# Miniprotein binders against Protein Hikeshi (HIKESHI), part 8

Target 1, 195 residues: Protein Hikeshi (HIKESHI), of Homo sapiens (Human) (q53ft3)
Amino acid sequence: MFGCLVAGRLVQTAAQQVAEDKFVFDLPDYESINHVVVFMLGTIPFPEGMGGSVYFSYPDSNGMPVWQLLGFVTNGKPSAIFKISGLKSGEGSQHPFGAMNIVRTPSVAQIGISVELLDSMAQQTPVGNAAVSSVDSFTQFTQKMLDNFYNFASSFAVSQAQMTPSPSEMFIPANVVLKWYENFQRRLAQNPLFW
Short names: E, the ipSAE of ESMFold2; O, the ipSAE of OpenDDE; V2, 0.75 times the mean of E and O plus 0.25 times the DockQ between their complexes.

## First folded at step 6 (miniprotein)

Design a5 (from t3 with R4L W8F E14R K15M)
Fold by ESMFold2-Fast, scan of step 6:
Structure a5 (fold): chain B 195 residues (1-195), chain A 117 residues (1-117)
Amino acid sequence: as target 1 above (195 residues)
Amino acid sequence: TAELLERFAKLLYRMGRLERAAEFLKYALELDPSNWEAYYELGEVYRRLGDLEKAKEAFEKAIELNPDSARAWYGLARVLEEMGRTEEALEAYKKAYELDPENEEIKKELERLEKEL
């Protein structure tokens, strides 16, 4: 139902369903993660009056999970960008993931999604700075993602050319990616708010 | 990498960044031209942009690669209806319903159009 995206990593679309209304994604090497994107998949909406509360869990010094409420996704806002860098270790938020997390590993962070009533969600307070404000944070995330992809495509093309002279197999269209990246950069420079 | 491009395009689509979504989907399809889901999503992007001919072509390509996709047939039906090709839309809605009879949205649209025809 949901997808989770971290810049520079493979997108996850197969959340582990731990209850009828609860879904979890594993995030290895969470110390290197600055932003996480959570989004809804396909055209299937939440039932009327329902939405998803998004939580982040990391292991404390004793290996116990600490859950923090990051924010929400709804039919009206089916994707959200969260800044998880700089989140403080602590007591955590009120969370619905107690007894349901028996499959967790203590060395891996998690994103949890709980399908809840919109009225219930309205009464909850996300941790500070986790739910990032719209234009600037999206622009920064998009820029990092484009840079990561461009660097990957360029590196892959060079590597393949060196290992297999005149390769035609599995060619990466780096020229098309580069042209689009340059156009995007030019547009962003002219109007940073074109998003 | 193709999967990453496709999923990022879906994020852009949900955020309303339609031109960028189309660009990423095209890159994903250059890397993996057999990905029917990416063609389906490209159809949805073009439909929201109002380019009905390109939307139709994308949905038809998705169906060519996966004729059992109820979503692709539903997308084709909606764009055909928007183009005023009502009888062809009805046939596509029937096919979508046949493939996913538990989908209440498809059923309601089929019944609505049948009543009007």
Scores: ipSAE 0.000, ipTM 0.114, lowest interface PAE 14.4, mean pLDDT 71

Design a6 (from t3 with L11F E14K K15R)
Fold by ESMFold2-Fast, scan of step 6:
Parts: sequence; C-alpha cells; structure tokens
Structure a6 (fold): chain B 195 residues (1-195), chain A 117 residues (1-117)
Amino acid sequence: as target 1 above (195 residues)
Amino acid sequence: TAERLERWAKFLYKRGRLERAAEFLKYALELDPSNWEAYYELGEVYRRLGDLEKAKEAFEKAIELNPDSARAWYGLARVLEEMGRTEEALEAYKKAYELDPENEEIKKELERLEKEL
C-alpha cells in the first residue's frame, strides 16, 4: 500500500488499483503543485526482489495521458520526493489575447505506481529534472511535508477513537503514519540527501 | 525465482486477490515442486475461495512433502471440518497439536471439536 502527499493538502492513502501491479493517485488542480511525496505504508512491504516505479501523467492537447518516470520506491527506500513543476504541459505558452478565449477545464494529473522487478527497474532512467537536488529546497519541502503528515496522523488518531467499527472500511493505523514520520525525520537529521 | 513468485502471491493474498494468488503459487510450484510451504499457502488460498476439495489436496501435498508441519495439519483439519468430515478433522487437529503443543490456537480448536463430538 502507498501514500501520496502534496504540500498544503491532505495526504492520500487510498490508491486506485487499476491492475494487479498498478496503482494510481489523482492530483486535481495539478497546475498549482510543485512537489509530490510518494511513500509506502508500513502494513504491506513489496515482495522480495520487487519495487515500485513512480510515474507522473498529465493530459496532452488531445486528452491522452503522457506518462513520465519520476523515480522509484523500494523496501530499502520507502519514500521519495519529486519535483513536477517542470513537467507540466503548456508552461510559459500563454499570452493575453489567447487567455481571453481560453476555455479552462478542470486539470487532473495522476501519480502512477507500477510494481516491477528490481532488475527491470535498474535499467530505467527517470526524467532528469524530477529529483530535488538542492539541500535548501529539500529541507524546506521536507519540513512542510512532515508538518502535513503529522497533522494527518494526529487527525486520524482522533477520528479513529471516535469511529465505530465498520467491516467494509479499511483503516490505516495512525501509529503506522507516525512511525514513518519519525523514521523520515531521523533519516533527514542523519543525512539530508538520503532521498 | 520461485521464492519471488511465492512472496508476490502472499502480497496478492493480503489484498484479497485470491485467484491471482493461486496462479502465482502454482507457477512457483512448477519451478520448485518440493516447496511444501507453497502448497500450504495454496491450501489457504483455496480455503478462502471456498474450494474445499482443492484446499484439501494442497494441504495433503504439503503434508506429503513435510509431515512434521503442524500448520499444514491444522489447515487440513480446518478444511475437513468445513467439509463436514468431522472425525477426520479431529484426527488432523490431534496431529497438529502433537506437533506444536505450545500453540494455543490449535489447542483451542481441538478442545472445541472434542466437546462437540
């Protein structure tokens, strides 16, 4: 199981499973998103020898999805931070007269996770500008990410205490999110470039 | 590898993808037919699917390869009980308990069935 976090938004922990090995998160209003975090939930690890390839897609001018490889998550590296601001369609191509006649439709991008063999993943090349390379940018984003994550975990813990048991609902234990938060914080303190 | 396929099957099992879990376990067994644990897991998958006859066959294969597996005998006992074959289930529970006397779950099920007979 996976989670997806965007700075300033509630964390998503319910990916849509579109195939046995493929999971998707929707990113509404993606034009305002600069960074996304993808992470594994602690409840289900990848099978040995497997990992997750992380993709980003947006609709092109024909409405067809354009998928780009951002990077990977594995049992040994269960979270990754990606910059998507440079990958969006139509950046810097607007002008005043064009804007007067533009019909704006809701923009929804997707984060896709494909479970693949580690050997296969080793042969793939992520897009060059997706990785967060600046220490300052990474630390700033990480601080915002941890804040949002902790707020989610705290909110979930309170809600869980108030909720009646439901057999049809899947709940992610708050302590799993908090364990990830603590582990990420510890690794960041030891090596800010561990991503 | 056979082990990777088995681990993938366990992942699918946890997600409720039981038919696919069975397919991956069968493929793992084609690569390594001596893997009694994969037969045991296949038995659990079929039991959850409600295919009790296939579950029974899988547990019996696991026992054939490793007759000292308490969990394989326990799985067989549960399937036999679900099939209404109560006396055979009792024998299998006794065997599981004999192999793992510290297991409170096996002991509990054995005691429950003994009281019913």
Scores: ipSAE 0.000, ipTM 0.104, lowest interface PAE 18.4, mean pLDDT 70

Design a7 (from t3 with L11M L12Y F24W)
Fold by ESMFold2-Fast, scan of step 6:
Structure a7 (fold): chain B 195 residues (1-195), chain A 117 residues (1-117)
Amino acid sequence: as target 1 above (195 residues)
Amino acid sequence: TAERLERWAKMYYEKGRLERAAEWLKYALELDPSNWEAYYELGEVYRRLGDLEKAKEAFEKAIELNPDSARAWYGLARVLEEMGRTEEALEAYKKAYELDPENEEIKKELERLEKEL
């Protein structure tokens, strides 16, 4: 349902589901990360009246997780860019994750997404320095993701030219999505700015 | 749409998180009380939870909204049978079969119960 992107790293599209409404991405070597993009894959929308609260967690000096609320993603705003560089250790937010991160792993942080009621999310305040409204970067990233997927899918479609999908019954085979994802990851690993 | 909440409920149902599935279905029904499919799914959730009376009520609501739903009648029949209300179950199975005579599962259950009586 979700993706997580860090410049210079492979895109993560397989979050670990730690509860029915809670999803986690691991961020190893987080001290080198300045920004994180969290986005919805677009295939399964949030239920009406629901959205995702986005949290950042890093291990303190004792290996205990410190959770901070970064912001939100919703069906109306399905991606957001967050600045995590400069977040202080020991400054925690109230969070719904409890004691889910029990393993002490220095230098590994996590992005947590909690699916919550929009009314509940409206009453929460993200940490002041995390929200980045970089419209240019967001627009460029989104357009390049769409261009990359469209070009790959179109190439596959022409190789299957005798099978014309009905507009009312358009399907994208799972293998096409997997091949696009593998090619996108491979290209991103070779040149993080190729998009 | 309420159908989006219903799809989320189905995910929880398939993972065996039945109380959560019921919660999502109730949200869907608050947004769209005419959604008979959501009542049907709620009936299946309660049946798996073992709350046969709530399951029966949910299937009855689904039937009230869509009397032509073979699967809602089938769900009601199964719950009535589990409750020991065998004659009522038989009538509900007959109605389900009548509405979907090509459904082999419904046919087999109807034939099974007829032989046991």
Scores: ipSAE 0.000, ipTM 0.115, lowest interface PAE 17.7, mean pLDDT 70

Design a8 (from t3 with R4Y L12F F24L Y27W)
Fold by ESMFold2-Fast, scan of step 6:
Structure a8 (fold): chain B 195 residues (1-195), chain A 117 residues (1-117)
Amino acid sequence: as target 1 above (195 residues)
Amino acid sequence: TAEYLERWAKLFYEKGRLERAAELLKWALELDPSNWEAYYELGEVYRRLGDLEKAKEAFEKAIELNPDSARAWYGLARVLEEMGRTEEALEAYKKAYELDPENEEIKKELERLEKEL
């Protein structure tokens, strides 16, 4: 019922359910990811009074998961853009030649979504630097994200007629994506900070 | 679609939002009226809301669709007992026990009610 989009990568629509109210997306090669978009799928909304809390988990220097609250998605705000580059364990800014010689083993980060009552979500505070708040950076990233998502949807509509997609995969109708793209663009033009 | 609604209903039920849970289960049943588990869950929701007549009807529908469900018979027994229909509750507890004789909770409730006679 959720999707996860990273600029320049294929959209993920098949979250792993790890509990009755918890869903996870894997983000391989997370060190190359600066922003992630989380959004709702389908035409059936959250039941009244509920929403999704969005978390990010990365491995620390010891390989232990570190979970941080990024924000929320709701029926009134069904997509959110998060900056995760500052939340990675990462290596400090070092001389380029020194860093270039270090071979880092691949690590997988995760986006977690916990479905909760809106009253409960209102009492929680996301990490301060995860949300995209600048009009310019938000507009540029959103445009790139929408272009990528629209291209995916258009390609999917064509390829589905020619191929047999995975039976367990959740499908997004092309018209739903188009309507979302148009609505998001219109809202962005009217109020760049509407989300 | 029906599975999606049931998942949301379960979450509302666990959070104590019983009226919303009932709405979602009713929607799930409009989409898939053969889902006996959704009728069972609806019965549990109505029982917690105190609407014992609707709870009874929901458990009876679950049993009609799956007469071998020990938990549906158990749910019916509990709601009949809450309604004061003790003899009918006893028969439903006996049926639940016959279907799941290893279930200690059903056995305990059956023995308790038999002792109270």
Scores: ipSAE 0.000, ipTM 0.125, lowest interface PAE 18.8, mean pLDDT 70

Design a9 (from t3 with L12W E14R K15I F24Y)
Fold by ESMFold2-Fast, scan of step 6:
Structure a9 (fold): chain B 195 residues (1-195), chain A 117 residues (1-117)
Amino acid sequence: as target 1 above (195 residues)
Amino acid sequence: TAERLERWAKLWYRIGRLERAAEYLKYALELDPSNWEAYYELGEVYRRLGDLEKAKEAFEKAIELNPDSARAWYGLARVLEEMGRTEEALEAYKKAYELDPENEEIKKELERLEKEL
């Protein structure tokens, strides 16, 4: 249901579901990561009245995860860009992953997505300036890239829905993701200065 | 994929959006028609919606796919009782108890219904 993108790395579309309402992506070599993009694949929308709270975790010196709230994604805003370079130190924020306390390797961080009521999300405060991250060239490129991906995937999903008896449901096959990735790499090769 | 749809159905169910829960369970079953747990969950959704006939059909399908499921037999028994089909409900409760004799909830309901007859 979710994707995770880091500039210069392969897009991840297979989140590990660790609970009914919780999903995780692994981020190896996280010390080299400045920004992370989290987005919905468009295949399955959030239940009505719900959205996703996006968390970032890294292992502390004892290997224990430190979770921080980055922001949110919703059906109305299905993608978000977060700056994590300033969050690799300090204390964790209040988080729904507290009971899970998964010990990670020192060089691997995680993005966690918790499906929560919109009312509950409105009462939470993201750490630092992650939710308002704005780097001109990178932000514009990322927004354009996400728009391109959603247009590509949505066009296919609509066509697929027309071939099924369920117009409210969309499916995106793995080959569509592969084609999007190839187009993304081609764009980076043509304009490497604008990522 | 079918697992993912079933998990979203459970989220719909927890927030009380029963029609959406049924919709997503049906999607999961279109992809994996052998998933007896999804049929069981669909039965629970229809029972809460008050559509007892559809609930009965869903539990019966769950039992067809997994006749050893105590909870599916228990679900069928509860729906049959709500429909006023008391004798059939009693037999379903007995079957559920036979399959899970340590389940206090099933035992309590079976004993209650036996005393009422």
Scores: ipSAE 0.000, ipTM 0.128, lowest interface PAE 19.1, mean pLDDT 71

Design b1
Fold by ESMFold2-Fast, scan of step 6:
Structure b1 (fold): chain B 195 residues (1-195), chain A 119 residues (1-119)
Amino acid sequence: as target 1 above (195 residues)
Amino acid sequence: DPEELAERLERWAKLLYEKGRLERAAEFLKYALELDPSNWEAYYELGEVYRRLGDLEKAKEAFEKAIELNPDSARAWYGLARVLEEMGRTEEALEAYKKAYELDPENEEIKKELERLEK
């Protein structure tokens, strides 16, 4: 009923159910992740009075998960963007410890969703540096996604001289990509929620 | 996937039921049944929710639908019997208890209720 999106990765829509009211998504290589989007798939809403509390966990030096509350998703706000880069631990240079005793922290983090009553959620306080304003966060995330798409597509642009007659693969002119990017940015600037 | 969503909604309904959130449990079961109207167990659970809410007519309808989809469910017949008895429809309750007992003769609770009403 939930999805999880990280820029540059395949969207996850199949959460692991770990309890009747708890679901998790695995985030491998989490040290490369800056933002995570959590959203409801939107077919059928929560009944009134219910929502989802969104948590982030990373493994500590002993491999045990450290959970932090990021925020919430509800029928009124079925998607949320969270900055997790400031919550990661284990950043640092490799310590010279000895060839036989290399200590390595696992690189897999998790997003957890707990389905809870809104009254219960109201008593909880998210970590202050994870939540970001929805409009500004969406704009920044979308801008970065558009930049990545444009750069990726442009890297495959070829001149007519480099094309063979009757190619089997589809080719998109770079100017079409540029026009799409400009149009999307213009629309985003007028209304960040048009999408 | 509609089938997976229906199963998830039914599990959430059970959680709500256990927490005493009976009206919300009914909502989740109705959502699950919209996605999978052949799920007799969800109708049975809906009957139990309505019985606890005191809505005996809706409970009766839910148990009857569960029986329509699975006439071999002893617990659905037992649920119907209890609701009919609470409604004062004692003769119909007795027949439903008899059917539940036939389907699950090892169930001491059903046997006890049947014996109580036959006296």
Scores: ipSAE 0.000, ipTM 0.131, lowest interface PAE 18.4, mean pLDDT 71

Design b2 (at its last look DockQ between E and O 0.03; V2 from the best seeds 0.00; counts 0 for: pae E 13.1 > 1.5, placed apart)
Fold by OpenDDE base, look of step 7:
Structure b2 (fold): chain B 195 residues (1-195), chain A 119 residues (1-119)
Amino acid sequence: as target 1 above (195 residues)
Amino acid sequence: DPERLAELLERWAKLLYEKGRLERAAEFLKYALELDPSNWEAYYELGEVYRRLGDLEKAKEAFEKAIELNPDSARAWYGLARVLEEMGRTEEALEAYKKAYELDPENEEIKKELERLEK
């Protein structure tokens, strides 16, 4: 039902189901992780009126789990990016995962997803700054990247009249780059994680 | 996904580097590293970019970070060695070259540099 992505690591698609409505991913070497992406695989949607509350758990100095609510995923918002780097010193929050006897290696954190009623989720408050500002910051980053690429490509643009014959070189019309850019932006707007 | 985006950024950075747009290359690598701070190769490339820009201190830091993440990278040690040499830190450069050679004894470039400094 769920996938978990850490940059530079293999995508995790096999969550451990710890309860009928609860799923857990292990995150080894969590100290090096800044962001986590949680997403629905698209195989099984949430039941009507339900979504997923996403929690992060890390061991404290005593080896006890500290759980924090990161945010939510829903059928309407099937993916989310969370910044966890700043949470490693945060206070714990209420969580539905109880005392899981997870053989804790000190370097392993967990992402927990609890399937809950949307109405109940609306009453919960995620920890501050955990939700990477929505699709917006990633979108903004992507937009900056796209703009930089466009600026790069355009800096080499010459008119046909300015072209010097170079049989060994291939030329791409500037309009092709622009069309690609526009299509990419459109797809990004539809699904920020399409790529 | 973020990983794919990071890879794309790295590829674009490389393209920019090849075109001599070093400042932009550095920018893209920094973005990639924000997405994946464990990417030793991106730090290595950033080191090369800074070296070419003449910012030897930042180049050194980038190579050191690459080595921290992947101590078995002959390339990262070689990069560090070159920067140290350009900084006039010859003894430290020699140690870095030796380490690079230890990790990749078949690399003729490293061997030549080591032989040059040992004369």
Scores: ipSAE 0.012, ipTM 0.186, lowest interface PAE 8.0, mean pLDDT 81
Fold by ESMFold2, look of step 7:
Structure b2 (fold): chain B 195 residues (1-195), chain A 119 residues (1-119)
Amino acid sequence: as target 1 above (195 residues)
Amino acid sequence: DPERLAELLERWAKLLYEKGRLERAAEFLKYALELDPSNWEAYYELGEVYRRLGDLEKAKEAFEKAIELNPDSARAWYGLARVLEEMGRTEEALEAYKKAYELDPENEEIKKELERLEK
């Protein structure tokens, strides 16, 4: 139902479902993470009248989880970018995760998503500076990734005369996508902000 | 869309494996498994990649996961058997070879390996 993306890492699409209405993603080495994207995969929408409250959890110096409300995702706002770089020392807030939120190591934080009534979510106030515009920022991020891939792949495109005859289709060799991935990874490692 | 992307990642991993780019092949298979964690074929392929890399412990874990998801896969049992034999666990390897043969008795390669080990 949900995805979680950190720049420079693989997309996580296999949330740990800790209750019928609660989902969790682990974030190893969370101290190196400044932003996280939470989004709906599009396979299972929220029930009518409901949405998702998104929390960030980190272990305190005693290993106890500290949860903070980041913001919300809904069927009408299905993705959001959250800034977490300033949240790693704050006071915890009341949260619905209880004993299910046990943190296993000092370096692992969690993103928790709780399915709740929209009226209940409207009464909650996210931590300041956590929410970033979900639509424009995600669209720009995705568009830049798409543009980068298109430009790279198109530089290896061949004419119909250079391929086996298949006049109804254009073909891209699979190794072009591989070269794009390798170049993208290298570029991201050299400049995490290149896009 | 995720199903199509996972399929493409597996096809790319196969190309990488055939070209000897084993670490990258493993990475693409792990991407595919993030999209579809129940894909026993991807775990099987990951086991083959780790075995060729020489990481027998990870290869064993991957084949065991493939078997957990599809216990009727002769090739997953065969892969596990080969790894167990390379680890020196001959009795366990023999049992895995026997299971693979039971599931695919027409496979002469499996039969030959089983007969070799029983000698």
Scores: ipSAE 0.000, ipTM 0.124, lowest interface PAE 13.1, mean pLDDT 70
Fold by ESMFold2-Fast, scan of step 6:
Structure b2 (fold): chain B 195 residues (1-195), chain A 119 residues (1-119)
Amino acid sequence: as target 1 above (195 residues)
Amino acid sequence: DPERLAELLERWAKLLYEKGRLERAAEFLKYALELDPSNWEAYYELGEVYRRLGDLEKAKEAFEKAIELNPDSARAWYGLARVLEEMGRTEEALEAYKKAYELDPENEEIKKELERLEK
């Protein structure tokens, strides 16, 4: 349902479902990450009235996760870019991830997505300065992310040659990947800040 | 774990169905079935959604698929029988009602329908 993208790394399209409405991506070696992109794959929308709250967590000095709200993804705004490099020493925000069984793993952070009512999401305040504000850096970052996503996702997309074998991982139809890529490129060309 | 995600999507479809959001319910059931094509209950639910939408041909196909995956499902045979009757295929409906009754003889609703069609 969701993807997570970091410049120079393989895109992740198989979130771990840790509760009925909660999904996480692991970010190993997160100290070297400045930006992450979180997006919907476009194949499965949210139910009406729902969206996803996007959280970032890192281990504190005791190995306990500190969760911070970064922003949101919705059917109407299905992707977002976040700067995380300034957040690692901040105080945690209120979050729905409660107590999770987190094994102490130095340098591994998580992106969490909590499916919530849109009305509830409207009452929440993301941490400051998480959004990418520069048009030049935003455009370059987005282009690299899009290229990385397309190249990686295409390797997992269902095609005529791959239709008979069915890996246990979620497939993205090649047609959907191509359509998403073309639509996103078109919108980016029209307005680099259309997110 | 595609099966766990499929279960969530099926639950969302049931909520949409209960709220009368039939087209959306069908969409979410189809997403669930793409992830877990062995889920006969999701096919059964898809049949119920299509029947309420009036798409009897799609409802029939969905119930038949549910039966293919679980031929012991009395409710799937009952759903098929109801759709066949609505389509005017009375003889086939009668056979499906008989099968549903054999699988769930304590079900008074199935029994009444069977008795009605036997005249």
Scores: ipSAE 0.108, ipTM 0.524, lowest interface PAE 5.8, mean pLDDT 76
ESMFold2 (binder alone), look of step 7: mean pLDDT 87; pTM 0.853

Design b3
Fold by ESMFold2-Fast, scan of step 6:
Structure b3 (fold): chain B 195 residues (1-195), chain A 119 residues (1-119)
Amino acid sequence: as target 1 above (195 residues)
Amino acid sequence: DPEFIAKRLERWAKLLYEKGRLERAAEFLKYALELDPSNWEAYYELGEVYRRLGDLEKAKEAFEKAIELNPDSARAWYGLARVLEEMGRTEEALEAYKKAYELDPENEEIKKELERLEK
């Protein structure tokens, strides 16, 4: 139902469902991320009166998740760009000769989406300056890209169905998905506002 | 994929049910069942929604449809028994409780209801 995009990375369209109303995307190497885009896929809208609250989570020094509210997605505003740089506390003081002896892999952060009543969402306050004001332009861009992918995939599926006895068992070759993703990334790179 | 869309509608109906939006939950379950009419679990959930709304006839019909599709569902028989009892049809309720207990004999809730009515 949701997608998550970070410039230069694989677009994620399959959120992990962790509860009836909660969905999560993993963000490895999150310290290199400045902006995250969250959007609805458009296959089915929220029920009337409901929307999604978007959270950012990172592990603290004890390994416990710290969740911060970034903003919302709704049927009326189905995509949003969030700035996550600066949402993590400063690094603190350095130790004398405090270089690590072992190279550590970066911690994994998460984007969480909680499906909630709009009235409940209206009572919540997102962290300051997380939402970016270009939501409308991104919505138009995202709709065009999704239409482009759908038309491409549909054309391929029709051709495959003509040659396959059981079209309901359709699959898309990995090479075709990879080609679409590369085209999507190229178009995104042509508009630096998304990054 | 109609079945995939139907399952999503069912999940959202469960959320609406938990939030007390019972009429909307019923509508979403009905849409899910139009797309996947073989989903006995969605019929069971629709029965629960109607029972909570106080529409006992519609709840009975939904549980009966769930049982028609899956006669081995202890919870569907239990739901039917509870609705029949609320309707004052105690003899039919007792038979439905017995069937639910036979299908799930380790369920203490069903056992207590059956023992209550048999005494």
Scores: ipSAE 0.000, ipTM 0.328, lowest interface PAE 10.7, mean pLDDT 71

Design b4
Fold by ESMFold2-Fast, scan of step 6:
Structure b4 (fold): chain B 195 residues (1-195), chain A 119 residues (1-119)
Amino acid sequence: as target 1 above (195 residues)
Amino acid sequence: DPEWLAELLERWAKLLYEKGRLERAAEFLKYALELDPSNWEAYYELGEVYRRLGDLEKAKEAFEKAIELNPDSARAWYGLARVLEEMGRTEEALEAYKKAYELDPENEEIKKELERLEK
């Protein structure tokens, strides 16, 4: 139902369902992660009156998970961007994951999604410095992605190695989109303020 | 086959569409279709984008492509009918509305449009 995108890594589209209303993505080598994007997949919406609370968990020095509320995704806002670089060790949020999924692994973090009532979500406080989940911020990020793609594709087109069957139309091969996406992820990973 | 990337681009396009960023939405959908040209739903969405932009000919082509890939899609036939009607091609619109209704007879919106044009 969900997808998770991390700069510099392959997108994850198969969340592990750990309960009827709870989904998890594993983030190995999380210290190198600057930003995480969480989004809804396919045509299956949340039930009416419900949404998803997005949590980030990392192991403390004792291997105990520390959960922090990052923000929310809903039918009206199906994607959210979070900055997780610089999150403080030992600071936890109120969370529905309880003692679930205690794993002692020094470099693996998790993104957790809990399906909750919208009224409940409205009363929760996300971690301020991690949450970049406003619709405007997401729209700006999406615009940056598209602009970056056109800059990359235009650079490729200047070589004129690929000819369109119709001279009035520009032809962009699918592999150019893939290369652009990889370049965008790499640049985002190198500069946490890039977006 | 990067279906995950095509799905991501389509998801972004839907958000842009909801925000009224229609030209950007069309661009994302076109790139999604380059990655997965069999995605009739993306063609349907592209048709909706072009219809809102007022490019009725491109909207018609997109809906026709969606129907070519999935002729059982009631909403694709409905989209085509609406565009044909906006183009003043009322008789062709009526036939498309009839097809949409046959595929989804419980859809009251399609039924109302069909009844309006038959009057």
Scores: ipSAE 0.005, ipTM 0.170, lowest interface PAE 10.9, mean pLDDT 71

